# VHH binders against Probable cysteine protease atg4 (atg4): the designs that were tried, part 7

Target 1, 320 residues: Probable cysteine protease atg4 (atg4), of Schizosaccharomyces pombe (q9p373)
Amino acid sequence: MELMARFLERYLHFAPTNTEPPGTLIWFLGHSYKIEDSQWPEKFLYDSFSLITITYRSGIEGLENMTSDTGWGCMIRSTQTLLANCLRICYPEKQLKEILALFADEPSAPFSIHQFVTMGKTLCDINPGQWFGPTTSCSCVARLSDQNPDVPLHVYVARNGNAIYRDQLSKVSFPVLLLIPTRLGIDSINESYYDQLLQVFEIRSFVGITGGRPRSAHYFYARQNQYFFYLDPHCTHFAHTTTQPASEETFHSATLRRVAIQDLDPCMIFGFLIRDEEEWHSFEANQKYFADIVQIFDSEPQPVETHDDFVLDENVEDHL

## First folded at step 1 (VHH)

Design U10 (framework vhh_7ubx_2)
Fold by ESMFold2-Fast, scan of step 1:
Structure U10 (fold): chain B 320 residues (1-320), chain A 119 residues (1-119)
Amino acid sequence: as target 1 above (320 residues)
Amino acid sequence: QVQLVESGGGLVQPGGSLRLSCAASGFTFSNYDMTWVRQAPGKGPEWIATISTGGYTMRDDSTKGRFTISRDNAKNTLYLQMTSLKPEDTALYYCARDQLYWGESLDYRGPGTQVTVSS
């Protein structure tokens, strides 16, 4: 309480200047805040501060002879941040301490950096200490979630780029976290995606975006017009373990951060939490607003067996 | 050393089809996301599609209905199946090793294979 009040006061002092006129909306994980004057709404600042931020840690034991993830772990940490906040929304009755225990920096914790490193090697042949790509991160979250029935959450990773298949979803139990790893351009986001990217933040089931530069993977949770608010894992604290729990303040951002749409990196993971069939129907109804970011089909096309097409082979010149 | 070699380009009429191949060597192909990029005369490079280590595909909106990216990890080969080709598809097509690590993800690319669509 006292800790929250103290940090909120500092957060207010170091917030970036609001450049938008009164009446503009801030969209925060599918919910809106209205700017009544030239200052940030206090509730928006409070809610931003209240988000779980999982950052780099030092003094880690059992991490393949490494003691810290500083310099290589930002994608894992931003993915843990998305998952932790998703779980808070999914299970509001759980204490913050219970959610944070799932991400303890020890091999036995279900969503620990140890588990991500092990799964990255097992599923994607990514060696410990190497950078995770978005697809590797999504595959790890899906496998680790399946291995932990004490925290019911099915993670559905989009297929064939950005496609979700109704027949596959009908076979799994709610709640479902939809993860869509995608690239919306080469060096920057292609402007053709701008409107749909903005619309995603207005969707009720939206639980954030993970993405950014290799040294600057971030968790994006809100937008105001074409400005995106984010949490940054690039702050090193001592390891969080069952024998030496980290202080609560190390899981909260000390400042409000934002970036303009033209400065965003195109590499992203979009997250949506579907808690029941009613929320799925709502998601389906709204998909028309972001149809190029997320596609929905009845069934996945049958895999095509790769063998030489005699027609194509006859038209391919310069065969050796 | 990393090598990527594209093949399968050529002259094709509008409405035709081509399959491009990219042979990879010098690295563990299955560990990397792979990308197709094209560059038309006098234009900058344009991203077409990426396929992840897990087989997920990400495609440019303007070509996704006509172009399909695929991979064969046993053969260390990346493919781009192109259908309903248009004159505006005329370009040099490159494959690239891609880690999906934001703006600097393309660390190696091949010399390219020329595709010319004309009547």
Scores: ipSAE 0.000, ipTM 0.171, lowest interface PAE 17.1, mean pLDDT 82

Design U2 (from U1 with K97T D98G Y99L S100Y E101D T102S W103Y S105P L106E Y107F; framework vhh_7ubx_2)
Fold by ESMFold2-Fast, scan of step 1:
Parts: structure tokens; sequence; C-alpha cells
Structure U2 (fold): chain B 320 residues (1-320), chain A 120 residues (1-120)
């Protein structure tokens, strides 16, 4: 409650002005809020604050020869932010401290910066201190999820660009986090993707976008028309460990941030949480609204032996 | 077996042009994003261009004025048109399924490559 009071006081002074017409909707992880009188709905502000934000940390022990991820860790931190909020949505009965323990800045935590750095080197030959790309981040999340079966979430990473295969997904137990790493342009998002990108925020299973350049990766959780609201990892706090837990306020952003679609970096990871078969069928039905971002097929092409059994006999000798 | 087979490489003089082809089989080509990558002698792989299943393209800024990626879904073939070739373009060129960008190489399948040598 005290955090809420401090949040409202700060937010009231530093929130951007709503520039959109009265009656427009904010789409927030598949749910909507109505805007009236150029004021932000209090529930929208509260829900934005309540999102877990994982930022840069300092004083980290056991991270090779480094004590901080400042300057290189933003994609990892934004990916951790997506995963933490996904887990919170999947398991609303769990306390915040239980979710945050999975991301403690220590080697033993399942989704720690240490584990991401180790997996980045092992899977993608990314050295400690180098920036992660979206596919590297997704591969790390999937492997770390597989290595930690006590965390009840499976991860499926899209293949062959942006494809999800039904036969592969059917072998995975629910709940499943679908991660689609992609690039929707070169310097900026190609305008041909705008409608689909907007539609993604309206999908119930949507749990966010991690996106940006090596030094500007953010977590996107809501939109109003062509403005996207995001959480920014570029704030350094002291390391969070099980023996010396960081203050809860260091996991929340009290500053509402938004950016126009024209200013977005095209490098993205789309996240969707599928908790059961009914939610999967709903996702399939909605895929038509973002078909160039996510594709669904029955099966991935497997190695097959190709034979040409066509015989063309043009040189047959005539029997007289 | 999923197969990607590149062709069209060879020895060319500076300022020349080449059209590379990548013949795909064993999968539904039209449903996949396709990428061209090159690997120069003694260097790691470098991304050139990607074409999405829908036909939209992304190209590296250093080559986008000289190289053009395209596809023919009816023929299951990916193309790279290269113009104004320079000695620095000498590399093994290969096609791959999936995405590659400045963050890292992310391929599901790749071909053996076709050698391009730009020399006088």
Amino acid sequence: as target 1 above (320 residues)
Amino acid sequence: QVQLVESGGGLVQPGGSLRLSCAASGFTFSSYAMTWVRQAPGKGPEWIATIYSGGSTMRDDSTKGRFTISRDNAKNTLYLQMTSLKPEDTALYYCATGLYDSYGPEFDYRGPGTQVTVSS
C-alpha cells in the first residue's frame, strides 16, 4: 500500500500527457482500458506500476570478471522482465518474492544473469559482456526452462523464422510460453507490419514484446493507437540475492513511458502464454490477425530421402 | 532430406555482376523466411539479406545499394543479385532458413555455399 501511495505521488508529476482523442482504448496484455478527459485511468496506472521491471544491477558476485551488466545486459534484463511477468500472469497466487527469487543475481537462480551468460556462451558462442540478440535470448530461456523442471512453465521458440509447428507443440505440456524472435525492418519497423503489430496487443494470450538495439532493449506491454508503453532496464540498482534481497521498489517503474511506432526498433521477441488446449485453439483462431508475424503449420519438414522414380524412355529401340 | 543448394558463384573481375541461386527441397519453401550469408576467408559469417515468407526484405546497409534478394516460390528458389562487385566481396555465399541480424546468426538449415572470388 505504501508503495502505491509513493507511486501515485511520483506518477502524477511525471506521467506524459494523453494526446489521443477521448474514448480511445489502451490495450494492455490483451485487456483494454477506456480513456476519458485526457486523464490516465487509475487502474491502468496501478497495473503498469504493478508489472515486474528487471533492470541493470551492480555488486554482482560470480559473474566472470564483471560486477555489473550496465551497458551490455539490456536484452537479457528485458527478456527476464517478459518471463517474470509471464510467470506472474500464469501463477497469480504466488507471491512476488517467489517469482523474483527465480531471477536472483546469483548462479543458483534458474533464470539469473549468470545462467543467461553461461547459456549464451554454450548455445550461441556469445562471450560474457557481449550483447544478446533476440534469438539468442529465446534459446537461452528455452534451455533454462528445460533445465529447471521445478519451474512449471515450458517454452517453445518459433522455428524457420516465425513458424510454430502443431506436432511439436503437442509434445509439450501446458502451460507454454511461445517466443517469436523476429525483425520487422532494418532501421525502423516496416509500415506493412503496423496493423498486425497493433493487433498483437489485443490478443488475450499476449504477454509482451522484448525489443530494441543492444543498448536500448525494452519490454513493451501496452499500446494506445500507435503509441507503445514500455519498461526500461536502463537503471542500475544493487544486486538482488537470496541473502540480501533488493528493495521491492527496484522491481517497479513509477515512470510511465511511451514511444511512437515510427521510433521503435524493428528487432523484437513476441511472447504469448498458452495455459491449456482451449487457449491454444483461441490463439490459432486469432493468428489470422498477425499472420506475417506468426505462422502456424502442422509439422516441420523433416529430412527425407528424395527419389526421382520418373522414367522417361525417349530412346527406346523399335522392334521390327 | 531438407536440402539447400547454392549455385552461380565463380571468378569475376571487380565491377562485375553475379546472380546466385539457392534451390530448396524437402520443406514448404514459401512458408519460410530465407537469408543470404557470406563468410570471407579467415572471418566469421556476415549477414547480407533476409526475405520473409510474405516477400518483404531486409538488407545490410553496407551492401543494399549493390545486392538485391528475391524469391520465386513457384520454383522453390532464392536469389541474390550482386552488382559492382569488389575484392572485399570475396567469400563463400550460402543460403539459410530463418533470421540473421546484427545481434547474431540464427539458422535452422543452411546450404554448403557457393564460392565468389572477385579478382583481377
Scores: ipSAE 0.000, ipTM 0.162, lowest interface PAE 15.3, mean pLDDT 82

Design U3 (framework vhh_7ubx_2)
Fold by ESMFold2-Fast, scan of step 1:
Structure U3 (fold): chain B 320 residues (1-320), chain A 119 residues (1-119)
Amino acid sequence: as target 1 above (320 residues)
Amino acid sequence: QVQLVESGGGLVQPGGSLRLSCAASGFTFSSYAMTWVRQAPGKGPEWIATIYSGGSTMRDDSTKGRFTISRDNAKNTLYLQMTSLKPEDTALYYCAKPYYEGSSWFDSRGPGTQVTVSS
């Protein structure tokens, strides 16, 4: 009878056929679901539908000479999606509309597309209307979080590729979102990273991956064996503003989507939410399962005057 | 204008070593990740390694045991140390500034330096 149950019933019309054997686990942001007597567990479908998805928008005001981010905004939108879901996990007491207000399509919103475009130009010299890479997106999130102290989430972006430095992280207050922009191959993910990539989804602090090419970036939130479930920003709705809020349904995916690991783009942003010291120690203990994706060191190395520059790289690589 | 100029290539015997250099100008070198790429005759370009501004590296598994990427920010220079060279390493080696992080698309690349491994 409830609207949600009816929506879920319709949602399944376009879901892929589950070809995996009974008993196979689905790992969803560090939590598992077991397939029983249906194609998909009802709780998994509900949780997938309940995720915030931020898509392309049209009718945007004050965005330079543009009214839409269609065709260039997918990495920004997928990064906003990761951040929005992280905030929802971190602050479950906040109402959905309060979180969505932080991402309104207006210059005054802390994490608006306007703010991302301005910061992309200021920090990385990316012109308005150009695609964002993973590092640019992460730098923008970190700067915008720092500029908006009323938003109770701090951001640490991995440095020098995929490294987290303990002395730098210790200066950041909890809760902290760790963002690791990295590349696991050129045109496709190198198979040597497959096991580690699968393990990441089982980590309790995991809050998703934003990944893909500039015109094909998605938010990945769950996996079943080597199939990855994702939210797709490539759907255009009218702008969400404080004066004219968009319908809530425009922030939820109408379709369950998955892709095989061999079809993934190797460009990724890994997100982990660390809420306190205990969660940080748990993350450190689990890092051994994905050591080639995320590296942890005590301090950032500084260049020294040596004949053998390779010694610096060797020292960085030796530190686990 | 961004300019990249490679040097250090040449003819070497199997098992030999070479150090390639790339002199960068026209941009704040220390602020950007840099990449070494090679292209063998009749084949497409193959990524070797990327080094980030702080010195951390991403490397191709097939060459990472023999090739080391490094940088000297004070000299605006990128290096590739190659050891235990094999005939299959014969290629044009060029340095590149990626268009986006880790991209196989480049907004700038040098003309390359030829490495030939033959006896």
Scores: ipSAE 0.000, ipTM 0.169, lowest interface PAE 17.2, mean pLDDT 82

Design U4 (framework vhh_7ubx_2)
Fold by ESMFold2-Fast, scan of step 1:
Structure U4 (fold): chain B 320 residues (1-320), chain A 121 residues (1-121)
Amino acid sequence: as target 1 above (320 residues)
Amino acid sequence: QVQLVESGGGLVQPGGSLRLSCAASGFTFSSYAMTWVRQAPGKGPEWIATIYSGGSTMRDDSTKGRFTISRDNAKNTLYLQMTSLKPEDTALYYCARGYPLDEYYGSFDYRGPGTQVTVSS
């Protein structure tokens, strides 16, 4: 609409100055833009602005004893942002309004903050108002997606850290969202992961990274060398409901944001959208470029039993 | 395939010392952070220390003055040097590949079967 055109022009006008030389590539969810004359490519700015950004909300009804997720909901909101943009890619025929309705701030919406809070308590014993960790967030997305057959999407969460098992994927139908919660460092990302992390942004199936610590989660969607572009949930707007929809501009970032690799939190959820068997084979072929971030095996390994004399089982204790 | 095998556990008197080793195979050891975790009888897993591929370490405050994590990338081996051992240090000690996510210290893609450390008089 006319108002959206105005906000887009403002976004273009107030974009920060590009600091990288002409010829530098920007990798955006598996696609590249080439920088010319030290300015941002207009299509890159347009595509960045067009991403769905889901932020903190106020005036929420039915959320236990709370009316806002400000201060605690950032991981849920960044995860919703990743899922919403994934669904736009998966179902391009759906209108923006239809995608946003799935994330309405009401208990009946399949991916609402209400549903995340309820599932976080049920699956991980996380109380309303507590920060979600990456594993909790991934588990919630997987369960909620399974409970919503009207928008088909199987969410496969990596097991035993960063592993994907072919025999488990063979039992589910496409489309599949692969979520890999992992840690690439302690306080910052270890340099040993730099090349593979950069390569991930070049993969066609890549649909973003949700990352951060308590109260600091963001959605990362593009990179330029070792700078990462992100969407920030830390601004509060009025609740979005199907009966009283929030303004569309509240789902778009007001400005382009970028952070250097050394300032990234190493705690991350990597997202990849696999829509069919051909895309799965392409993902498998490309895995060699980021093999330390995502591993693929035929079947889940079993742990080796210890034969240490100092480990006593029930029968040995009874005879001593 | 990825394999982690711990050794060096045993029975030790309070105040004693032990050095645990973890032999790694089936992956590029030098590219991964490595972690030591312990599990005492009837307790959940407890994170002890992580060492980065570059050698930097992060340690639990309750043990960091007594335990030192180190690695030898040429030998694909992770170590835990334990000093001033207390009865409360009695647990199964296992090594794991990677660093645990903030919310769950048992969430590793690969861990060894563990080596038992018993501290008693």
Scores: ipSAE 0.000, ipTM 0.234, lowest interface PAE 11.4, mean pLDDT 84

Design U5 (framework vhh_7ubx_2)
Fold by ESMFold2-Fast, scan of step 1:
Structure U5 (fold): chain B 320 residues (1-320), chain A 121 residues (1-121)
Amino acid sequence: as target 1 above (320 residues)
Amino acid sequence: QVQLVESGGGLVQPGGSLRLSCAASGFTFSSYAMTWVRQAPGKGPEWIATIYSGGSTMRDDSTKGRFTISRDNAKNTLYLQMTSLKPEDTALYYCAAGSYYNEFGLPSDYRGPGTQVTVSS
């Protein structure tokens, strides 16, 4: 029997009704569902349960002196979740098994926790077992995508804050995953960003947000008014490897989780998938609805030379 | 033993109508979401509509309300009623067990061979 059908039946048997007024919309990665008769839309439940969720794992081999990412891996796992769902949207012809193999808990997998740990050390000097920040996670995804051409996806990470540069994007081939690491406040999201944050869920290229709760990373994929639905990496299952594949159930959530916008951590990574030139032009046209979250310019500003600038000679060698 | 067989395709003039059927066997049809997908030559698959086990339906805006998905659980049959057909609707239409909405539906292990719809004068 289809796994999602079992999750849906179980949830509807025990779940409380959706009490929002009839006509309220739920926005799910750029698509909407309408609430009717105080019932959850079955399609929304099905699509939510169908999302890939990558959680903590135990029994991991070859991960330095550790066998689990429990307690430190949540940003990596939430970033893997965003990337896995992005790849599923990008390549609907690929089987779930093929997508999940890219995230196997083994050093040879392109987007494994091993590769993230190695890359985090190499690019950002983050030691194994330390928590990843959004910028570190984005840098790791970009580099790992570049090093795995058999998975044709270019990752563009926003620069100088939240900026995307047309001349840089024009040098890469579609499909492109745009990642925008940003902070929309200090301790909580500044209310001035609320409207734009709500609007991004309505954009067709939107593939989710990683981040959110204080010291707890989640993947946000949908909203109902000012409540955000998310997938939670804080469940530990045995490692997924090519020789010992984990059960499909361990990659899906059987329940809905949500959080109010007031309780979100302001630290976020916004993801947008641009599959071709037409989708890029659509994204550009819609940018006006979230202009404080994403900025688009023709070219990156050149450094300005001033009399008081510190100049470091990159070729200076210091050998004891 | 699991089998999905589409029928009802053919050549039709612009503005015409067709009703596609998908006969399912070998599994508990009523427990599955069922989906219609089309694929034009040289293009990837395009989701059309899904009907869930509980009866809820969703259709893509690309068909602008011209297509209606329905099911008859007693007959293990899925239907797609197509009206106001356009040349751009020309494609191989196939049914699948499971959801394909937003490309987040599970890739179906059960897909029919498809039925060809050609819209031309």
Scores: ipSAE 0.000, ipTM 0.142, lowest interface PAE 18.4, mean pLDDT 82

Design U6 (framework vhh_7ubx_2)
Fold by ESMFold2-Fast, scan of step 1:
Order: sequence, then structure tokens, then C-alpha cells
Structure U6 (fold): chain B 320 residues (1-320), chain A 121 residues (1-121)
Amino acid sequence: as target 1 above (320 residues)
Amino acid sequence: QVQLVESGGGLVQPGGSLRLSCAASGFTFSNYDMTWVRQAPGKGPEWIATISTGGYTMRDDSTKGRFTISRDNAKNTLYLQMTSLKPEDTALYYCAKSLTYRYYGSPFDYRGPGTQVTVSS
């Protein structure tokens, strides 16, 4: 625990100065901290440090012709970070080491970079070593979750843009992770989305944003006014495996980072964890505050039937 | 096997002081972070403070000037010293065997049955 105290000392040393007045709230995954003076609230710093951060790794075995994801793996790592923290919120009784084992840098781990690379190729024709887009990342998480029922989490990826369909959710068991891949502008976030983006951080089910561009994807977990706090995967550590586990410290950020809304890339994945029917109803009730980011409908529209001729040739000598 | 037993609560007047104790057994106390949490009627659990295995403390800003968390590893006991108590401090206070790291919304690894603190008149 002296190690954690040392990390917090370094964290404070590299933290940006709080410039906001007393009374300002920091919204952290649907929970608020109140600024009382120019110093960061101790609980906020503790909770920020306590978040799982999955960064680049080196010395990876079995990853095609590569030993590291440095330079191309940022969206995968930020997506793993969102999923890991979601699982920790969902299953707080599980030890950190149990959650981290799911993300070990080996083919057999359910949510490993190996599995993401394989699924990216299979589902989206993304070759190993190529950057993932938000939609590819969401599709991979959903498929990998389905393939690992021993980790009881259903992943629902928004459809037809940003739509969630009630009849589809009714067919799955809680808990459900809702993932909404979207773009809130062209080169920067369009100001029309500012209020809704800020409101999202206040929602109890909110489990973060994975965002950026192919060269820079981060995990956003908190906001103070129009400043967003994030975890950055651009730090390379040696691979984490079941036979040679990486130090716990390599899964925690030693630096508090923030960025202004004007400097954000509009390309994002929004995550919401719905653990039961009560949380779903709460999410539905609050959706009006961010209706342009997430839409909810009863049923998915069916495509109009197109009439095409289907001809099957048959011969007396051959079987059909 | 794992047990946490809180004590020291009671009825106290505004401005008064109380010292809560949590006796731990059935696990290696010195290997775990320990936490105090309270829950007022009709409200969700509110984190008060955590003390690490090495004695480092994290405290909620609303109470950190009035409440002090401490531990005695030789006696497997966690303490919460409360001063300048206010009516809004009325709640059931729990100690919890915590994860090394935690974040908002997470239930604790294990917690005791709690001790009631009532601040009135």
C-alpha cells in the first residue's frame, strides 16, 4: 500500500492545477465530487487512480508477426479499459487480479488483444496491426462477450446509428453493457451536442467514453465543467500473462490528465451499464437529456422486401 | 469465518463526539484496506474514509475535517473518531473489508451489520 501512496504522490505532482471555483462539481461515472478549494478532492484522486488502465504492452507472444501493439493498439486498449472498469463496477466482489486475468496478453484470455485482433479480422476484415474504428471495437466486444458466457455480461451495440430497441433488450438477461459508437461532429464536437455530452457524465449507468482517432484513443471517465478527465494507453509495459503476471501498478495511471471539450475528437463509444430492470427504467427516464446521443425505440424497422428471382436448376441425374 | 463487528454508536447531541470501533476476525486484517461507510434512511451508501494496509488515509471532503480513520493491526481493529457531529450525520455506520482499489457504486468485499449513530436535540 506504500506503493499506492507513492503513486498518489506522483499523481499529485503531475496533476493539472484545479482552476475552477469552490462549489464546482466533478462528475465521475454518474457520481459527483464537490470542489471546496483549489485542491483536488482526495476521494476523486483515489477513485481516479483506482480505475483500471490498460496500456500498450511489449513482449507479447502469439500475436501474429508482432510482439507489441505500440502505435496501433490504442482503440483496442481503451476499449479494454472501458470493459474492465465496467466489469469491476458490475462485480465488485471479484478481486482485481480476477478481472485483469480476463485481459491477459495471451490467446486463451477472453478479452485479450489476441482475441480482439482475431475478431477484428473475422467480423470487419481488419488485418492484424491495423487501427480499429469504434464500430469494429464494439462488434468485437459484443462477439467476445457472447463467446464467454462464464462472464455474465450481455453487450448490446446500438443499431442504425445510435438506436436501442426495447424488444431486443427484453430477450437478454441483465447485466447489459450498452455501447453506442457515434461521431458528434466532423473535425471537432459540434456545439449542438455540448449540453448532452456534459449530461451523460451525470447518468448513474454511465461507465465511460472510449474516443479519439486511429492514432489517439483515450478512456474518458469524469468531467468538471467543460474539462474531461481521461486515461491514456500510450505507455508501454511488459506483457501481462497468467505465467508472468505484470505488476498491479502497470494497470493504474500515475498521472491525472484532462482536456477541454474544444480539443476532443468527435469519434466516440459511449458505455452504459444496466444491471437490472430498475436501472433500465432510470436510463429510459434520463434519455431525454441526451436524446441526440442515444435513441430508444420499441422495435427495429424491418427492411423492405426486394423481389428477386431465385432459380434452382434441377436434373434427373443429379441431387439438389 | 470472516466477521466484522461495529460498536460505539448511540444517541448524541449536536456538537458531540463518538468513537466507532470495528473488530475484525477470520482474515489477515493487515493485508486489507479498511473502509467506513454510512447509510442514512432513504439514501444510498455514502463513503466516509478508507485506510490502506500501510496507514495511508483517503477521506470524503464533506467530513474529513471532523472525522478521522485509524487502524490498530496488532488488535485487528478499525476506528472512526467523529467530532462536531451534526443532525445530518445520523446514519447506520458500517466498516468494510475493502478491495485494494475501489470506485463509486461498488459494494464492498465484506461489511459488518453496522452501528447506529443518531444526532438529535
Scores: ipSAE 0.000, ipTM 0.250, lowest interface PAE 11.0, mean pLDDT 82

Design U7 (framework vhh_7ubx_2)
Fold by ESMFold2-Fast, scan of step 1:
Structure U7 (fold): chain B 320 residues (1-320), chain A 120 residues (1-120)
Amino acid sequence: as target 1 above (320 residues)
Amino acid sequence: QVQLVESGGGLVQPGGSLRLSCAASGFTFSNYDMTWVRQAPGKGPEWIATISTGGYTMRDDSTKGRFTISRDNAKNTLYLQMTSLKPEDTALYYCAVEHYLGDSYEYDYRGPGTQVTVSS
């Protein structure tokens, strides 16, 4: 409690000046804050600070011949950040330390960097120390979720690009994390997607975007007009383990960061948390506002015949 | 130097087939997810398909069953097999590196494209 109050005081002191006009809304994971003056709403700063940030770590044991993910782990860390905050929203009764234990830097943790590295090699032939793409990250999260049924969250990764199939979703128990890996342009986000991308932040089920900037993956959690607020994994702390837990402050950002929509990389993973059938119906009703980003169909078409000369293209359906 | 060069486009009749190729050089092709994207006249870019380093594929539902993405790592080549072509498939087709590398924008490359025109 008191630790949170002291960190909030530092966070408020170092927050950048709000440059947008009074009356501008900030959309934060489907909720809004109205800016009445040129200062940040305290609740927005508190909620932003309270987000889990998982960054690079050093002193990691059992990670092949490496002791750190500095320089290569940013997509894994940003994906862990999205998943950790999703779990915190899904299970507010769980203590922060219980959520963080799932991401401990040790092989036995369900969503550890060790497990991501192993799954990246198994599913996508990505060697330890190589960068993960959005598709690889989503495949890893879904497989690790399936392997750990004691973590009560199913992960559904969109198929055939950005499609969700009702008959597949109906076969799994809520809560479900929907992950949509997609590309909204070639070199930059195509302007035709701008309105829909902005609308995504207003959806109640929205739990963030992983992706964005070239040279580093980030976790995007809020927007104000065409500016996106994000958490940055590019800070190295000592490994978090069950025997030597890292300091709680190493999982919180003291800096408010934002980037303009035109400076975003088009490669993204969109996350939505659906906790029950009522939230699913709400998500379906809102899909019309972002129909080019997420598509919903009743059933997946039958798989196409595989070309005999291309053994490397054995799975023509999806990565999961 | 990283280079992507598409080929195999041309004029075809509705119902016809084409095989597009993308020759990659200047990077370790087998380490990257590869994507086909198209852009029709007066429209924004449209994603077609992605193939991962491990050979797993994702395809747009509207072209699933007609288009197949594949790769040959020994030849550093990406393919798009297109069947049952329709006039609405008329577009410039690009290959691109989908993999988000984080460290350098130089690995986020797109080829110049190959034109596909479907008409009588």
Scores: ipSAE 0.000, ipTM 0.184, lowest interface PAE 14.7, mean pLDDT 81

